# Designs tried in a protein design chat: VH-VL binders against Transcription antitermination protein NusB (nusB). Part 12

Target 1, 140 residues: Transcription antitermination protein NusB (nusB), of Caldanaerobacter subterraneus subsp. tengcongensis (q8rad1)
Amino acid sequence: MNRTEAREWVVKMLYQYDVSKLPLEKIFENFYEEHDPGEQKEYIEGTVRGTVEHLEEIDREIEKYSKDWPLYRMPRIDLAILRCSMYEMLYGNIPVSISINEAVEIAKKYSTDDSPSFINGLLGAFVREKGLEEGEANDN
Key: E = the ipSAE of ESMFold2; O = the ipSAE of OpenDDE; V2 = 0.75 times the mean of E and O plus 0.25 times the DockQ between their complexes.

## First folded at step 10 (VH-VL; framework fv_tislelizumab)

Design Z2 (from Y3 with heavy chain G27F I29L Y50I; at its last look DockQ between E and O 0.78; V2 from the best seeds 0.61)
Fold by OpenDDE, look of step 10:
Structure Z2 (fold): chain C 140 residues (1-140), chain A 119 residues (1-119), chain B 107 residues (1-107)
Amino acid sequence: as target 1 above (140 residues)
Amino acid sequence: QVQLQESGPGLVKPSETLSLTCTVSGFSLRSYYVHWIRQPPGKGLEWIGIIYYSGSTNYNPSLKSRVTISKDTSKNQVSLKLSSVTAADTAVYYCARGYDYWSGYMDVWGQGTTVTVSS
Amino acid sequence: DIVMTQSPDSLAVSLGERATINCKSSQSVSNYVAWYQQKPGQPPKLLINWASDRESGVPDRFSGSGYGTDFTLTISSLQAEDVAVYYCQQYKSTPYTFGQGTKLEIK
């Protein structure tokens, strides 16, 4: 499993956490019953747990840059993607360019026709406002 | 109001291709997936397949070789084609809205259209 | 394919009494289960998703429970309008599959 695949699973698990009412530990258990994360285990668990721990803060940031599109109106997949990406940029030491590009690619695969552009725009605004710089390339 | 409506010929001859159209309103095919489900007379429900935002599809393996689902977003239409039909394909056919890629339940259903395969 | 098996196939319950329908999956589906109500001549109507979450507009007398392989739909007090066939469905993995249905009638 590579980092790109791992990120997709992170997004999926964040999505599941959001919509399924399952405890986070059950989400991990379900994942590990069917998949071996291998070298990506730390990234996957760290990112999911970290995102959940900072969920309120992250959601406030999302809302700040999505004034015309409230959280409750967003596709749940888009929200999961945004949450993952913002956490990566804020706490995961993932270069912003990588995080945004990967987020957009996930949206192209799993979300609406408008989601890639929306996510790109929102994350771009977030990066500009926060003055985030590219970190070390830990995404491989 | 969210609505789906199936349409197509009610009678199809054996070995021919069944063609149905699902017309949706109250929502955009840019934002929702669409499922096809069928129900033989007096029987249960069988999932046929789904079409995703990208236009990609996923079919029931039992029907995969004969099924094609496509969409025209601009017309708010989803199409189902089932080739080489037999009497076993006689059923009420439903299209239904899917919430998103990872939520495979159907929250709104069309009224269904009856298709009879007969010579 | 994941097989969903409902029990019983048919159920007769008196008005005002509790109706219980069970659904068992051939393998764990976590809580990726939906319940549908189908009245004669009508399409299925979504009642419950995620095993226990009622859809908007669904009466409180309907409830879903379960996780893993065993799921239950309960109608706490059967009403006349509840006469229908009920289906469980798993959406843990494709192909999505339904139970065979349970016909609920008034005793």
Scores: ipSAE 0.620, ipTM 0.884, lowest interface PAE 1.0, mean pLDDT 94
Fold by ESMFold2, look of step 10:
Structure Z2 (fold): chain C 140 residues (1-140), chain A 119 residues (1-119), chain B 107 residues (1-107)
Amino acid sequence: as target 1 above (140 residues)
Amino acid sequence: QVQLQESGPGLVKPSETLSLTCTVSGFSLRSYYVHWIRQPPGKGLEWIGIIYYSGSTNYNPSLKSRVTISKDTSKNQVSLKLSSVTAADTAVYYCARGYDYWSGYMDVWGQGTTVTVSS
Amino acid sequence: DIVMTQSPDSLAVSLGERATINCKSSQSVSNYVAWYQQKPGQPPKLLINWASDRESGVPDRFSGSGYGTDFTLTISSLQAEDVAVYYCQQYKSTPYTFGQGTKLEIK
């Protein structure tokens, strides 16, 4: 499994966590029964657990930049995408440009026609306000 | 309010093509999925297929060779065509709204339209 | 295709008593199960999604449970308006499939 595929699974697990009553450990066990993450296991578990650990703070950031779009009105797939991307940018040491681009591509594949623009705009505003736009890209 | 309404002929002759239209209101076909489901007289529910907001489709393998689902987003319409019908295709046909890509239940249903296949 | 098998096919329960309807899938569907109520001459109405999450406006007496292959719809205190046919549906994988239905009557 490559990192792009792994991130899609992280988003789906966060979605499942949100919409079902399953504990995270059951979500992981169900996933491993059917899939082999390979070298992505640490990334998947770390990102899902970390996002849930910081969920209150992440949701407050999402709501701040959602322009009076309360979280309960937000498509649940969009919310899962935003939660993953916010965690990656705040805590996960993932380059901002990669995180935003991946979020938009997942939205194109799984969410509504309006979701890519919404997610790009929200994450863009977050990145600009936090001053994150360029500092992570000059390695290598 | 969210509503779906099926329309089409009540009677179709054997070997012809059944053609139904689902007109939607209160939501966007760009943001939601539409399923078609049918129910033969006195029997249970059979899923026919789904059209995603992108326009791609997925059909019940039992009907795949005979079924086409399409949409016209500008008219808020989803169409069902079922070719080469027989008496076995007599049923109430429903369209229903799909919640999202990963939640494949049907949260709002149309009232249904009865189609009888007979000479 | 994932087969959903309901039991019983029909049941009669006294007013105010508990009704239980079971649904078993031929392979695991995790909690990707919905329950519908269908009254005569009406379309199905969604009651429960994700095996246990009650849809808005559905009375508290309806509850769902289960995970994997075994699922249950429970009506804790049967009312006259609950006379209907009930269907379970899996949405883990296409084709989506319904149980054959359970007819619930007042005894």
Scores: ipSAE 0.500, ipTM 0.791, lowest interface PAE 1.5, mean pLDDT 89
ESMFold2 (binder alone), look of step 10: mean pLDDT 94; pTM 0.957

Design Z3 (from Z1 with heavy chain G27F I29L Y52W; at its last look DockQ between E and O 0.69; V2 from the best seeds 0.62)
Fold by OpenDDE, look of step 10:
Structure Z3 (fold): chain C 140 residues (1-140), chain A 119 residues (1-119), chain B 107 residues (1-107)
Amino acid sequence: as target 1 above (140 residues)
Amino acid sequence: QVQLQESGPGLVKPSETLSLTCTVSGFSLRSYYVHWIRQPPGKGLEWIGVIWYSGSTNYNPSLKSRVTISKDTSKNQVSLKLSSVTAADTAVYYCARGYDYWSGYMDVWGQGTTVTVSS
Amino acid sequence: DIVMTQSPDSLAVSLGERATINCKSSQSVSNYVAWYQQKPGQPPKLLINWASDRESGVPDRFSGSGYGTDFTLTISSLQAEDVAVYYCQQYKSTPYTFGQGTKLEIK
């Protein structure tokens, strides 16, 4: 499993955490019953747990840049993607360009026709406002 | 109001291709998936397949070789084609809205259209 | 394929009494289960998703429970309008599959 695949699973698990009534530990349990994360285990668990831990903060940030589209109106997949990407940039030491690009690619695969552009725009605005710089590449 | 409506020929001859259209309103095919489900007379429900936002599809393996689902977003239409039909394909065919890629339940259903395979 | 098996196939319950329908999956589906109500001549109607979440507009007398392989739909007090066939469905993995249905009638 590479980092790109791992990120997709992170997004999926964040999505599941959001829409289902499952505890986070059950989400991990279900994942590991079917998949071996291998070298990506730390990234997957760290990113999911970290995102959940900082969920309120992250959601507030998302709301700042989504004035015309409240959180409750967003596709749940888009929200999961945004949450993952923002956490990566804020706490995961993932380069901004990589995080945004990967987020957009996930949206192209799993979300609506408008989601890639929306996510790209929102994350771009977030990066500009926060003055985030490209960090060390922890991907791959 | 969210609505789906199936349309197509009610009678198809054996070995021919069944073609149905699902016309949706009250929502965009850019934002929702569409499933096809069928129900033989007096029987239960069988999932046929789904079309994703990107246009990608997933089919029931039992029907995969004969099924094609496509969509025209601009027309708000989803199409189902089932080739080489037999009497076993006689059923009420439903299209239904899917919430998203990872939520495979159907929250709104069309009224269904009856298709009979007969000589 | 994941097989969903409902029990019983048919159920007769008196008005005002509790109706219980069970659904078992051939393998764990976590809480990726939906319940549908189908009245004669009508399409299925979504009642419950994620095993226990009621869809908007569904009466409180309907409830879903379960996790893993065993799921239950309960109608706490059967009403006349509840006469229908009920289906469980898993959406843990494709192909999505339905139970064979349970016909609920008034005793």
Scores: ipSAE 0.574, ipTM 0.872, lowest interface PAE 1.0, mean pLDDT 94
Fold by ESMFold2, look of step 10:
Structure Z3 (fold): chain C 140 residues (1-140), chain A 119 residues (1-119), chain B 107 residues (1-107)
Amino acid sequence: as target 1 above (140 residues)
Amino acid sequence: QVQLQESGPGLVKPSETLSLTCTVSGFSLRSYYVHWIRQPPGKGLEWIGVIWYSGSTNYNPSLKSRVTISKDTSKNQVSLKLSSVTAADTAVYYCARGYDYWSGYMDVWGQGTTVTVSS
Amino acid sequence: DIVMTQSPDSLAVSLGERATINCKSSQSVSNYVAWYQQKPGQPPKLLINWASDRESGVPDRFSGSGYGTDFTLTISSLQAEDVAVYYCQQYKSTPYTFGQGTKLEIK
């Protein structure tokens, strides 16, 4: 499978972790019984495990930018998308523009009519604030 | 607060088209999707199909050639049409709200409407 | 199609006693299983999703368990209002399918 397909599976696994209350080990076992990740196995496992390992930190960032929506009321597919994208931007080796674009496309495919705009706005705000924190230059 | 209500004619002649409307309130068809399910008298539940956020549909293969589900988001309505009906299509018809794309259980059901197909 | 087979077809249990309803799928559905309660003249009501997660407002005496092909709905202390037909449903793949139902009565 290609990286875009693999990212959709990562999002679905994070969704399953959230809503189905299965342990990660069972989620991976189920995936491998039905699917062959091929060359994407390390990406899939690394991203899912890494996101869960940093989940409290990632959720704090998501909630900071979710305006008036507490996380428990957020569409669960949107939350899974945000968790994946935010992990990739914070800890992964991918450009933020790619992560945001892929997140929006997944939302168009699987989530609500309002989800692409919500996700784009939330991730955009996160990137802008982090850029402001990292954009402080020292020309000394 | 979330409600679904089915409506339509209770009696339909064989070979004609059954037409039902599900009117929803307390939620938006922009954010949720609707299933149709039926239950013949004294029998179990049969899933008819679903209309997704995008407006695309999935139908039970047993009914696919005869069924059309459509929606009008601005009117909060989802419609079911079943063509060429027979006595076997006599049932209570329900519409129900789907949780999301990957969670295919029905969290809120309408009261149901009884449709009798009679010669 | 994935066939969901419930057992028993009917069950009589004394008030305050435990009732157990089983559901078996023809192939693995992981934990993509919901349980519904249907009282006479009423629509089905969702009780359990994801095999074991109780819906909001459903009494604690209802619990679900299982994974793969074998699933169980348990009512730990039967109340008079629990007399109904119970259905399991898989949602692993379309067409979504229901078990044939289990009628629960008071002995």
Scores: ipSAE 0.618, ipTM 0.843, lowest interface PAE 1.4, mean pLDDT 90
ESMFold2 (binder alone), look of step 10: mean pLDDT 93; pTM 0.954

Design Z4 (from Y3 with heavy chain G27F I29L, light chain Y96L; at its last look DockQ between E and O 0.72; V2 from the best seeds 0.57)
Fold by ESMFold2, look of step 10:
Structure Z4 (fold): chain C 140 residues (1-140), chain A 119 residues (1-119), chain B 107 residues (1-107)
Amino acid sequence: as target 1 above (140 residues)
Amino acid sequence: QVQLQESGPGLVKPSETLSLTCTVSGFSLRSYYVHWIRQPPGKGLEWIGYIYYSGSTNYNPSLKSRVTISKDTSKNQVSLKLSSVTAADTAVYYCARGYDYWSGYMDVWGQGTTVTVSS
Amino acid sequence: DIVMTQSPDSLAVSLGERATINCKSSQSVSNYVAWYQQKPGQPPKLLINWASDRESGVPDRFSGSGYGTDFTLTISSLQAEDVAVYYCQQYKSTPLTFGQGTKLEIK
């Protein structure tokens, strides 16, 4: 499968971890029974495990930029998308613009009518405040 | 509080189109999706289909050729149309709120409306 | 279509005793199972989602368990108000399907 498809699976696995209460190893086992990740296996497992390992920090960042929305009120698919995207931007080697665009496209496909705008705004604010975009300061 | 209410004619003639409306309150059709389910007298539950937030639909293959589900978000309404009805379509029809795209259980149900197909 | 088969079709249990209703899917549905209670003249009411998560306001005598193909709804101490028909439902894939129902009565 390609990286875009793999990222959708990462989001779905994080969603399953959140709402279904399955342990990660069961989630991976179930996925492999029906799907072959091919070259994406390390990406999928690494991203899911890494996100869960850093979940408390990632959730704190999400809450910071969610504008008075506690996480329990957030659509669970939006939360899974944000968790994946923030992990990738903080710890993954991925261009920020790609991470945000992919998150928005997943939201358009699976989440609520308002989710793409919400996710774009939240991640955009996070990126700008943390300085994760490439800047022009003192580059020579 | 979250509520769904089905409405429509209780009697429909064979070969005609059954048309039902589900009026929702206490939640947004932009954030939740709606199922239609029916229950023939004394029988179990049959899923008819759902309409997702975007307006995309998914139908039970057994009914797909005859069913259309649509919504009007501004009126908080979801509609069911079932064409070419027969006596086998006599049932109580329910609309129910779906949790989200990947959680396909129905957390709130309407009261149901009885539809009889007869001359 | 994933077939959900409940057993038994009907069940009589003494007040205060444990009632057990089984549901088996024709293929794995992981834990994508919900349970509903339907009293005469009423719509179904959600009891359990994700095989074991109790819906808010549902008494703790109701519990669900299972994974894969075999699922169980348990009422730990039957009360008179629990007389109803119970349905399992899978939501792993469309079409969404329900079990045929189990009628629970007091013995």
Scores: ipSAE 0.564, ipTM 0.831, lowest interface PAE 1.5, mean pLDDT 90
Fold by OpenDDE, look of step 10:
Structure Z4 (fold): chain C 140 residues (1-140), chain A 119 residues (1-119), chain B 107 residues (1-107)
Amino acid sequence: as target 1 above (140 residues)
Amino acid sequence: QVQLQESGPGLVKPSETLSLTCTVSGFSLRSYYVHWIRQPPGKGLEWIGYIYYSGSTNYNPSLKSRVTISKDTSKNQVSLKLSSVTAADTAVYYCARGYDYWSGYMDVWGQGTTVTVSS
Amino acid sequence: DIVMTQSPDSLAVSLGERATINCKSSQSVSNYVAWYQQKPGQPPKLLINWASDRESGVPDRFSGSGYGTDFTLTISSLQAEDVAVYYCQQYKSTPLTFGQGTKLEIK
């Protein structure tokens, strides 16, 4: 499992945490029953747990940059993608360019026709406002 | 109001291709998945497949070799094609709305259309 | 494929009494279970998703429970309009699969 695949699972688990009402530990258990994260285990668990721990803060940030599109109107996949990406940039030491690009690619794969552009725009605004710098790709 | 409506020929000959159209209203195919489900007379429900936002599809393995689902977002239409039909394909065919990739339940159903395979 | 097995196949319950329908999966599906009601000549109607979450507009007398392999749909007080066939469905993995259905009638 590479980092890109791992990120997709992070997004999936964040999505599940949001919609399934399952405890986070059950979400992990379900994942490990069917998948071996291998070298990506720390990234997956760290990112999911970290995102959940900072969920309120992250959601406030999302809302700040999505004034015309409230959280409750967003596809749940989009929310999961945004939450993952913001956590990565804020706390995960993931280069901004990688996080945004990967977020957009996940949206292209799993979300609505409008989601890639929306996610790109929102995350771009977030990066500018926070003064986050783009880094080199090191998470592949 | 969210609505789905199936349409197509009610009678198909054996070995021919069954073609159905699902016309949706009250929502956009840009924002929802669409499932096809069938129900033989007096029997239960069988999932046929669904089509993604992107147009990608996922089919029941039991039907995969014969099934094609496509959509025209601009027309709000989803199409089902089932090739090489037999009497076993006689059923009420439903299209139904699905929210997203990981929520595989159907929250709104069409009224269904009856398809009979007969010579 | 994950097989969903309902029990009983048919059930007769008196008006105002509790109706219980069970659904078992061949393997764990967590809480990725939906319940549908199908009245004669009508399409299925979604009642419950995520095993226990009622859809909007569904009466409070309907409830879902369960996790893993055993699930239950309960109607606390059967009404005349509840006569229908009920289906459980898993969406943990594809192919999506339904139970064989339970026919609920008034005794």
Scores: ipSAE 0.478, ipTM 0.853, lowest interface PAE 1.7, mean pLDDT 93
ESMFold2 (binder alone), look of step 10: mean pLDDT 93; pTM 0.953

## First folded at step 11 (VH-VL; framework fv_tislelizumab)

Design A1 (from Z1 with heavy chain D100E; at its last look DockQ between E and O 0.65; V2 from the best seeds 0.54)
Fold by ESMFold2, look of step 11:
Structure A1 (fold): chain C 140 residues (1-140), chain A 119 residues (1-119), chain B 107 residues (1-107)
Amino acid sequence: as target 1 above (140 residues)
Amino acid sequence: QVQLQESGPGLVKPSETLSLTCTVSGGSIRSYYVHWIRQPPGKGLEWIGVIYYSGSTNYNPSLKSRVTISKDTSKNQVSLKLSSVTAADTAVYYCARGYEYWSGYMDVWGQGTTVTVSS
Amino acid sequence: DIVMTQSPDSLAVSLGERATINCKSSQSVSNYVAWYQQKPGQPPKLLINWASDRESGVPDRFSGSGYGTDFTLTISSLQAEDVAVYYCQQYKSTPYTFGQGTKLEIK
């Protein structure tokens, strides 16, 4: 499978981890029963495990940029997308514009009509603060 | 407090098209997707199909050649059309809210509307 | 199509006693199972999702269990308002399918 398809599976696995109460090993077992990740195996497992390992930090960042929208009120697919994308941007070596675009495309496919704009806005704010650490110069 | 309500004809002649409308209140169909399910009198439940956020659909293969599900977000409505009906299509028809794409259970159901196909 | 087979077809249980309804799928559905209650003259109501997760507002006496092909809905202490037909549903793959229903009555 290609990286775009693999990322959709990562999001689905994070969603399943959140809502199905299955341990990660069962989630991987179920996936491998029906699918061959090919060259994407390390990306899929690494991203899912890494996201779960850093979940408290990632959720804290998500809440920071959606402070009037607590996580429990968020569509669970949106949360899974945000968790994946933030993990990738914090620990992965990909351009942030690619991560955001792929997150938005997944939201268009699987989540609500409002989800793409919500996710784009939240991730955009996160990226600006991280880039604003470099460009936080006072320009008043 | 989302509510769904089916409406449409109670009686349909054989070979004609059954047309039903699901009206959603207390929420926007932009935030969920809608299933159609039917139940013949005194019998079990049959899934007809679903319309997703994108407007794409997935139909039960047993009905696929005769079924169209569509939505009108400005009216907060989902429609079901079933063509070439026979007596076997007599049932209570339900619309129901799908929770999320990968969670295919239905968490809010309409009251149902009875459709009789008379010979 | 994945066939969901419930047993028994009907069940009579004394008030306050345990009721057990079984559901078996024709192939593995992991834990992609929901349970519904349909009281006389009403639409189905979701009780359980992901085989064991109770919906908000569903009393603690309702519990679900199972994985793979064998699933159980348990009502630990039957109450009068629990008289209904109960359906299991798989959502592992389309078409989604329901069991034939189990009619629960007070003995």
Scores: ipSAE 0.602, ipTM 0.846, lowest interface PAE 1.6, mean pLDDT 90
Fold by OpenDDE, look of step 11:
Structure A1 (fold): chain C 140 residues (1-140), chain A 119 residues (1-119), chain B 107 residues (1-107)
Amino acid sequence: as target 1 above (140 residues)
Amino acid sequence: QVQLQESGPGLVKPSETLSLTCTVSGGSIRSYYVHWIRQPPGKGLEWIGVIYYSGSTNYNPSLKSRVTISKDTSKNQVSLKLSSVTAADTAVYYCARGYEYWSGYMDVWGQGTTVTVSS
Amino acid sequence: DIVMTQSPDSLAVSLGERATINCKSSQSVSNYVAWYQQKPGQPPKLLINWASDRESGVPDRFSGSGYGTDFTLTISSLQAEDVAVYYCQQYKSTPYTFGQGTKLEIK
């Protein structure tokens, strides 16, 4: 499993956490029953857990840049993608360009026709406002 | 509100191809998965397959070799083709909405259309 | 394929009494289970998703429970309009599969 595949699973698990009402540990258990993350295990668990831990903060940021499109109107998969990407940029030390590009690619695969451009625009606005640069993470 | 409606010929001859259309109204198919399900007379439900937002498809392995699902976004329609039909393919055919990714449940169904395979 | 097995195949319950339908999966499906109601001449109607979440507009007398391999649909007080065939479905993995159905009638 490569990082791209791992990120897809992070998004999927964040989605599941949102919709299934299952405890996070059950989501991990279910994943490991069918998949071997290999070297990506730390990234997957760290990103999922970190995103959930910072969920309120991340959601506030999403809302700030989506005034015309409330969170409750967004496809749940788009929310999962945005949450993952924002966490990566803020706390995961993932380059901005990579995080955004990967987010858009996941949206192309799993979300609506309009989702890639929406996600790209929102994350772009977020990056500009926060002054994030490639390879930089938020010190907060 | 979103509605789905199946249409197509009610009678198909053995060995021919069954062709059905699902017309979606009150919403865009760009925002939904669309499933096909069938129900033989007096029997249970069988999942045929699904078409995703991107147009990618997933079919029941039992029917994969004979099934094709496609969509026309300009017409807001999804199509089902089932080739080499036999009497076993006689059923009510439904299209149904899947609202979200990885939500394999169907929350809105068409009324269904009856297809009889007979010579 | 994951096999969903319902029990009983048919059930007769008096008005106002509790009706219970069981569904067993051949392997764990977590909470990826939905329940449908189908009346004669109509398509299936979604009642429950995620094993226990009622769909909007579904009466409170309907409830779902279970996790893993054993699931239950309960109607706390049977009403005349509840006469139908009920189906469980798993969506943990493709192909998605349904139970064989349970015919619920008034006793």
Scores: ipSAE 0.397, ipTM 0.828, lowest interface PAE 1.8, mean pLDDT 92
ESMFold2 (binder alone), look of step 11: mean pLDDT 92; pTM 0.948

